# Designs tried in a protein design chat: VHH binders against ORC1-type DNA replication protein 2 (cdc6-2). Part 36

Target 1, 379 residues: ORC1-type DNA replication protein 2 (cdc6-2), of Methanothermobacter thermautotrophicus (o27636)
Amino acid sequence: MKGDKRRDIRDILLHDETLFRNMNAFDPDYVPENYRYRESQMEALAVCIRPALRNGRPVNAVILGSCATGKTTAIKKIFEMVESTSEGVVCCYINCQLHTTRFGIFSQIYSKIFGHQPPETGVPFSRIYQTIMQHLASEKRALVVALDDINHLFYSKNANKVLYDILRAHEVFEGVRTGVFAVLSDIEFRYALDKNVDSIFIPQEIVFPPYTREEVFNILRDRVRVGFYPGVISDELLERITDHTMDTGDLRYGIDLLRVCGNLAEADASPVIGEEHLERALKSTGPVNLIHTVRTLNENEREFLRILADAGEDMTAGALYELFRESTGSSYSSFNRIIEKLEFLRLIDTRLTGKGVRGNSRILIPRFSREDLRRCPGF
Short names: E, the ipSAE of ESMFold2; O, the ipSAE of OpenDDE; V2, 0.75 times the mean of E and O plus 0.25 times the DockQ between their complexes.

## First folded at step 12 (VHH; framework vhh_gefurulimab)

Design v4 (from u2 with Y102F; at its last look DockQ between E and O 0.66; V2 from the best seeds 0.00; counts 0 for: pae E 7.8 > 2, SAP .712 > .668)
Fold by ESMFold2, look of step 12:
Structure v4 (fold): chain B 379 residues (1-379), chain A 121 residues (1-121)
Amino acid sequence: as target 1 above (379 residues)
Amino acid sequence: EVQLVESGGGLVKPGGSLRLSCAASGFTFDDYAMAWFRQAPGKEREFVSAITWLGSTKYADSVKGRFTISRDNAKNSLYLQMNSLRAEDTAVYYCAADEGLFYDFGEYDYWGQGTLVTVSS
């Protein structure tokens, strides 16, 4: 039955004592020094790259798994190891949420090779591409490109073109050796390849299964060890956080609970995280997959979701468009592109009403709880 | 303004030959992959042949060995030499252009209006 110890916001900012030894250990982008429980997957990735170290072509791979199963970390770790071993293999990691065009993707490859961006204007794609491939051929360097969240390229319909450009370079540039690691963040998504690309992209499939409860507990405990001073949180509370993490299937949820609990305990000037802090964190924490996905959206796309969430019932596309147009001024064609993107990101479903042959007869069905969206940052 | 203008279509007997031309303007021809597609009545448009900006060629299985694609970068022109023509080659033939090395799929950026080839006795 503790009393309410509310502090002035200035006191919180000026608090001298902290529970965090390293708050960055709880950041979404943190890459742990001790990366555990993916030894088989790391070995499989290494086997795919190994031919490139021996003057052969790397083996293409499809990396499959739900969010937060360690895929990105594994790729970055193996690339670091390969580059420390040899200058003969260029390893280029590309976040396809950020780089959705052919020019953008090949500019990232260019920058990895040459240490600077290509000229911003007046340089056609063909010259960037040829410069890259001529370098690889003349310097006898292989290229391995990881296309992380490649499903975003399918949204832009560039995935087949990019794979085609990378994987068939050897047909024009003698001796060029390339490979692709395609990473799928949504395990239910099926990539689509043109028949010609499919015939040359025959990947090794590498699966990142969900972590076991024991693995989740130990991963979270490792983060506690790095991020908190000793004794800040009990194993009992960590077990509870593990159970909640297992219920969501998303390790990021557990990490975020640790961060929120730490912040709440500091705000209370408590030397430890107690059960009351966990209870409060559980009530305030939204679903992490929804939160991360909506962060990638622009303001018009967010307004689309706000209007859909505010409806008490599923809406037709026509009804939503009228409200959306009044709020944003967007055209119907822009509106339809938003529907396609949000459906691709698995934020909505569409269902034909059984009438009409036009898009505005569709029913838009949220894949999120309206309560959970309203709790997302910026919503 | 980008323009692709096909010519050379017509009526030909089975076993005959025909040469299609495509005159290109409005872009740097040397930087583009070029392709021929065809569409017979009642059928989907299908890939026939492509040639990359550096001269590498690809052919559909149905025309391999009978058709030859070529380009003349000095004249900004694409050609398709069609030999040993068959009735199933009857179609409207389209010239297509796209930026990039291997854009031989049906989503090319620029298309011509087409030229009709009829193979009949």
Scores: ipSAE 0.013, ipTM 0.452, lowest interface PAE 7.8, mean pLDDT 81
Fold by OpenDDE, look of step 12:
Structure v4 (fold): chain B 379 residues (1-379), chain A 121 residues (1-121)
Amino acid sequence: as target 1 above (379 residues)
Amino acid sequence: EVQLVESGGGLVKPGGSLRLSCAASGFTFDDYAMAWFRQAPGKEREFVSAITWLGSTKYADSVKGRFTISRDNAKNSLYLQMNSLRAEDTAVYYCAADEGLFYDFGEYDYWGQGTLVTVSS
């Protein structure tokens, strides 16, 4: 009966021994020093920027790949390299999930160039735009803008305008040199561009294919090497983690799984990560099937699931649409399509309530809790 | 309330001239790019001309050299001088406003109701 000595929380907190050499190595935003298996893509990105370093216009690019294929990391790394090499090129990374308005997008560019945000009140878009472009022209600096998850700009109906504003700036401001990296998870984006915008964008396509199992294993191994002390985790256990990672199709899951295992092992005052820690970690992480399904969802679909999960049980489709519309600006037709898809994927259930005066109201019921969904990478 | 009101449309003979006006209200006119579009019967709406807040202009190839776009910020007004008019210029002309550049596609924030221009012998 070896007493389940529930280690005193204080003992856990005060334990001086850590398994982590560098906890940051397990952060989603961590940029590894050695970025492996994307050399060709990195070269392609560099080739697009190369003209800008020689007083030319950067080449536009469409960066395609599923989630967690290293697109964001590659772009950030290239931008860092370029900026370290030349002051004549400004590289601006923008997450379009966070910034969906024209003003928001150009505010990020402004902030990158000037080191501070534009004034909040009373400054029109035109002034911010003019200030940016005039500065670029006068200082003879090229601008490369990465629009990550640009799909969000299409939903907000700002994609064409934002692209046009960036790409056609040279028509108004003499000497301006701009380029755009559009990052997409789905090829469908190309068909959504206005023909006039498409005619000027003329991007090179750069594809990020999914990682192979071997690549995933090696990437995780590198994270282990940087993030843990030697001997903390066995290759056998790492192989298992790799298998679980492959099941989800998301490298971020594996990285997070390593982090969670490490935390659990430390909490147990174990010098090594064991199978028991992995088992516990797997229980704490969302179901593999759910993770896989959620990964296939687009942003609006995920947003709806978030809204639904937060709203709880017994909400009508109409009420949920109001919330969804407020959040995404999407049409009712789009909303219905999402419902059908999520129902098909068995993420939600629908129930008809006979009580509605104006017709049969549809109740939408999430199959998974907010907590379960939060365990899914990208949610 | 934002309003764009077009005027100056009418019947004109081929080779004639017409000047369109657009009166803007309900927004800061000086901070917006303005544009003219036209739609002929049975055809899609097409770009005619645009002018930025800085005064830079853009024209469709079909009207280049014949049409001149201008603006008077003091009067919150947009103008289109149309010279050497042709039968193919017959259309409803629309005024449009946007915060960005002079787009040659129809994604402007605000639109007028339009004014009819008929070029006929």
Scores: ipSAE 0.737, ipTM 0.909, lowest interface PAE 0.7, mean pLDDT 88
ESMFold2 (binder alone), look of step 12: mean pLDDT 84; pTM 0.853

Design v5 (from u2 with G100S; at its last look DockQ between E and O 0.41; V2 from the best seeds 0.00; counts 0 for: pae E 6.3 > 2)
Fold by OpenDDE, look of step 12:
Structure v5 (fold): chain B 379 residues (1-379), chain A 121 residues (1-121)
Amino acid sequence: as target 1 above (379 residues)
Amino acid sequence: EVQLVESGGGLVKPGGSLRLSCAASGFTFDDYAMAWFRQAPGKEREFVSAITWLGSTKYADSVKGRFTISRDNAKNSLYLQMNSLRAEDTAVYYCAADESLYYDFGEYDYWGQGTLVTVSS
């Protein structure tokens, strides 16, 4: 009966020995010094920006790839390199999940250029736009804008406007040089572009294919080398982590799994990460099948699932629709399609209740807890 | 309430001239780009001309050199001087307002009801 020595929380907190050399190496936003397996993509991105460094217009690009294929990291790295090389090019990365309005997008550009946010009240979009473009023209600076997850702008119906504003600025402002990197996970987006936008956007296509198992292993190994002290984790265990990562199809899962294992090992005052830590970590990171399923969901589907998970077990479809509409602006038809899909995927259950004023009301029930869903990358 | 009211349309002979006006109300006129569109019978609406808040102008190739767009911010008014009119210029002309001038596909924030221009011998 090896006495469950309830390690005093204080002992855990005050333990001076850490397995982590650099905990930041396991952060989702960590940019590795050596960005492996994306050399061709990075070169392609660089080629698109190269004209801007020579007083030309940057070449537009569509960056395609599934989640966690390194698109964001590649773009950020290239932007950093470009900005370090030349003051004549402004690179602005925008997450369109966070910024969905026309004003919001250009506010980010404004902030990048001027180092502060535009005034919140009383300044119309036109003034912000003018200030940006005039500055670029006068300072002879080219602008490259990366719109990450640009599909969100399509949902908000701002995509075409934003693209026109950026791409056609040279028509109104003499000497302005702008380019757009549109980042998306779904090829179907191309079909959503207005024909007029398509005629001017003329993008270079840059594809980020999924990582191979070997690539995943090596990437994780590199994270281990940077993030842990030597000997903390075995190659055998890393192979297992790689296998689990492959099952999810999300590299971020593997990186997080390493972090969690490290934390657990430290909590146990273990000098190494063992199998027991991995087992515990796997239990804490959610079911692999759920992660895989959630990964296949689009943003609206995920949003609905979030709403449903937050609302609890006894909400009617009508009530949930109101919440969903408020959040996404989506139609009832879209809502119903999402319900059907989620039911098909066995993420939710539906029940008919006879208690509705207008007849049989449909109750939607999540099959997974909010906590479990939160463990899914991208949720 | 936002309103755009077009006027000045009518019947004119080929080679003649007309001046269209658009009176704007209900929004800050000075902060908006203004545009003229036209729609001929059985045809799609097409871009004619636009003027930005800076005074920069754009014209469709079909009207370039013949039409002149202008604005009077003090009067919240948009104008289109149409010279050397042709039969193919026959259309309902619409005034439109937007914060961006680049939209030639017809997605503007505000639209007028239109005024008919008929060019006929």
Scores: ipSAE 0.323, ipTM 0.732, lowest interface PAE 1.8, mean pLDDT 86
Fold by ESMFold2, look of step 12:
Structure v5 (fold): chain B 379 residues (1-379), chain A 121 residues (1-121)
Amino acid sequence: as target 1 above (379 residues)
Amino acid sequence: EVQLVESGGGLVKPGGSLRLSCAASGFTFDDYAMAWFRQAPGKEREFVSAITWLGSTKYADSVKGRFTISRDNAKNSLYLQMNSLRAEDTAVYYCAADESLYYDFGEYDYWGQGTLVTVSS
């Protein structure tokens, strides 16, 4: 009746009650062990870093591509490889959606080097900056900083200052070697640099083109093999998920569909993901690019988008302001700042009507549909 | 509230000397690059000198060798020692601060009200 060794009941229950053998495979932050289809891009990134491993300066790069083309994964993989090989290069990845200020960016660099955040109060920025650069100089370490989604720094008016502070550190701290990987998700975005920064930031351009359908299918199938037990989802259903993923142009959408389908099947106590689960997932899963961008917005900015989305046609700035003011009580100056931010984030376009000379005659054109917006959190 | 207050201007004879001061408050002085500009009547503002947060300096060619910029971070003060003054140095001199550690950005964030320097026999 009595045994010496028992398996943890929770382990047994989790195995019997889940289709997932590794749920992390469907996380946005997952870095696959077997990263495919980007060998030339990985080589270009390695070439940019290689001088830093040989006591030279890293080569700056601009990494261009639409969302979910593997840019972030490639950068994290090359950084991990470099740091496993050498202590002479500090590789710091920074998500500029989360860290939009000069102090925030350098706090992340500080934390990477020293293992803890700097004090939030009583410390001038210059002391944090000096501490970082003195360490790099004294320890003979190069710094490579990846500024992922750097467009958010341009919107916050911090990009030029951050680039300047990183790239010109060698002028004050002898022997400091720095480089920047600037990552742009919007291929059509054209960054603007002050002349003081533009003269020193001459990057190599590295392009991440869209994956082909076959590549998308194989990437998703690799995630299925890691994340689900065998037999949980058919190749036929995976083909359909691939088609939906291609329609959006965003690999994250396909990965999220897999996650949602798995969760729905578990909730139904189903041993497999079926057609019905995919149909339900398609109704509940919103466009990933829109969701991520909307997350950066405050409530007034979200209300702006709701009003614009409810229009049956393109709306003038004047017409939108009247509805926006009724809903929010905001001033015209606040309204205009929202237009500038949303145009910068590529959520709207503006065009002159030709009917008047006043600014309120601009036509505001959404880059999204009402249906897509309603799939976003908070709408 | 950010304040930059210049002092030390006045009337001086050609070949004379004058020392300008700028007292700064309302921001972390150590984090800012500082500069002097000048504007003669009817002319555009003109760069005179700048100093980084750690004391590295730049000078306009017209003042190099005659003017010396310095800063005292403990006193939140910027200085301009002006020697061998000439009639063409007559101008309103402005203290400026830039939110960068370096002075190479195009627009300065804060400006003083100016102090008049007149070089005349």
Scores: ipSAE 0.101, ipTM 0.577, lowest interface PAE 6.3, mean pLDDT 82
ESMFold2 (binder alone), look of step 12: mean pLDDT 84; pTM 0.852

Design v6 (from u2 with T28D; at its last look DockQ between E and O 0.86; V2 from the best seeds 0.78)
Fold by ESMFold2, look of step 12:
Structure v6 (fold): chain B 379 residues (1-379), chain A 121 residues (1-121)
Amino acid sequence: as target 1 above (379 residues)
Amino acid sequence: EVQLVESGGGLVKPGGSLRLSCAASGFDFDDYAMAWFRQAPGKEREFVSAITWLGSTKYADSVKGRFTISRDNAKNSLYLQMNSLRAEDTAVYYCAADEGLYYDFGEYDYWGQGTLVTVSS
């Protein structure tokens, strides 16, 4: 049973023994029925929306926490609850990594309200905007917009306009009631709004702290109970998965390890997940946060990271540029823009050398390991 | 080619009146919010007044009650009637346009070259 490396692919595909009672429990979009350890955050979100259910304005919020601390799940869950109890509040979740422009953001709001996208060409933003706000006014519906990973709107220089257009709509469209949930996953990110925008965005702060080890173990165990048949994975092995999850600080990593382990055990025709399955999963699964971020990069930016990762020690900007130019043919101006972007994305740090070398005295330091990057698609 | 061309600036005594115009071309004027900003020498450009494509208006506190913004969509023109002028109103006045709401910050998509208003005895 062990060591059989040349199994027939047809036997694997047609195998009728399964470890999963509910494979969806391990999907990234899964919203658990048993959502724990965020009761106070859920209450705070509900309090922000509650005025909208009572003909008032929703309260703006800034939702702070590193990735995979449950922010997105909590927002989607509260939005589902609000929409199940009232037609009077439009709840719109928007991933700002995917929708980085004013037109894109309001196209998502439009689609949420009307069930179809607005015309893509020949229609000015003002007409889309007016259609949205006239609907909200005439139907007496409030709007709550969650801007997930809002840092991307600051990078694209769209944040001031988007916040103003949402929050000041009532000045032109009588009776419109709007609020924004700004979600910030990089707790070190500092943003600056124009003074006249900052004065209208007065948020409550809602903090999603990292889960404790005990919380992570219990969350993963809940997923095991939903997703696997009894006895498929031992608590001992789950403790190991919990430890690896804690090392990354990313709950999604642990959930993905469970999914991969289950798939590997099924491929081996094993009735249980064993240590060998976990070891194989660890070699194939990269940190979810790193994988997600690097997928957004162009080829030159990826080459920059490859060169930096291949260095065994701290690397000056000058040294990296020489290798980068040899590989890509890019100008120093393009190289410097990549440094600025990667620093904003928190993939690298820069520090000035203590030796005072002019021009290229910065040291470039990855915020990732070589092994973790190698496990990302495209590396 | 988008163009915003201001006119009507000049020298006026304190307490006097002046009317600025902005002729717009190269875009559908009816779909844009329009604004006036001003910049005195050595100072930052500051918001004066704005008007949406629906006719809603906004004024800086310093000009409220003295200045009136208006638009004529048939003529693709924006106006600023300035009454009870003061020395502190001396500045270059700029016309601006954007498809969004009437921003009171300077991130408009299109700008004119400006017209000088001098309020002096």
Scores: ipSAE 0.730, ipTM 0.921, lowest interface PAE 0.9, mean pLDDT 85
Fold by OpenDDE, look of step 12:
Structure v6 (fold): chain B 379 residues (1-379), chain A 121 residues (1-121)
Amino acid sequence: as target 1 above (379 residues)
Amino acid sequence: EVQLVESGGGLVKPGGSLRLSCAASGFDFDDYAMAWFRQAPGKEREFVSAITWLGSTKYADSVKGRFTISRDNAKNSLYLQMNSLRAEDTAVYYCAADEGLYYDFGEYDYWGQGTLVTVSS
């Protein structure tokens, strides 16, 4: 009867021995010193920026690739390198999931240039825009803007305007040199640009293909090398983690899985990560099938799924639409399409209830808990 | 409430001149780019001219040298001087406003109802 010595929470907290050499190595935002397997893409990005370093205009680019193919990391790394090399180029990374308005986008640029946010109240967009462009012209600094997940700007109907404002600034402000890196997960976005914007954008296409299994394994191995002490995890176990990672198609899942395993092992006061830790971690990180399915969802689809998961049981389609519309501004037709897709993907169930005053009301039921969905990368 | 009201449209002979006006209200006019668009019968709406909040101007190739866009911020008014008018200039002319740079595509925040210009012998 090996006594279930429920380790005192205090003992867990006060345990001086850590398996982690550098816990930050398992952060999603961690930028490795050696960014492997994206050399050609990084070179392509550098080539686009190169003219800006020589008092020319940077070349625009479309960066294409599925989630977790290293696009963001590559861009950030190149920007860091460029800024370390020259003060004559300002590189601004913007996550368009977080910033969807014109004012929001240019506020990020402003903050990058001036080191502080623009005033929140009373300053019109035109003043912020003018201040940015005049500064760039006067200081003879080129601007490269990376718009990550730019599809969000299309949803907000700001994409064309934002691109136009950046790319045609030189027409109003003499000497301004600007370039845009548009980052997309889906090629369909290219068709949504206005013809006039498309005619000036003329981007270099840079594709980030999915990682191979070998590449995934090596990337995870490098994270292990940096993040754990030697001997903490075996190659055999890492191979298994790689397999699970491949099943999800998301490298972030594997990185997170390593972190979770490490935490579990430490909690058990184990000097090594074992199979039991992996099994427990897999249970906590959600079903692989769900992760894969959620990964294929666009932002509106994910948002709806979030709304549905939060709303609980027995909500009508009409009520959910109101919430969804408030959140995304999407049409009822778009809403219905999302419902059909999610039902097809078996993420939700639909039930007709005869009790509605205006006819048969449709009840939407999530198949997965909010907790399970939160375990999915990108949710 | 934001309002853009066009005026000055009418019938004019080829080679004649006309001046359009757009009266703006309900927003800070000085901080907006303004534009003129036109739509001929059976055709798509097309860009005519724009002026930024700094006074920079842009013209469609079809109207360059003939049309002049201007603004009076004190009067919250936009103008389009049209000279050497041609039959192909016949259209409903629309005033538009946006807080950003001027655009040659039809994604402006605010639109007027339009004024009809007919060029006919």
Scores: ipSAE 0.783, ipTM 0.932, lowest interface PAE 0.6, mean pLDDT 88
ESMFold2 (binder alone), look of step 12: mean pLDDT 84; pTM 0.856

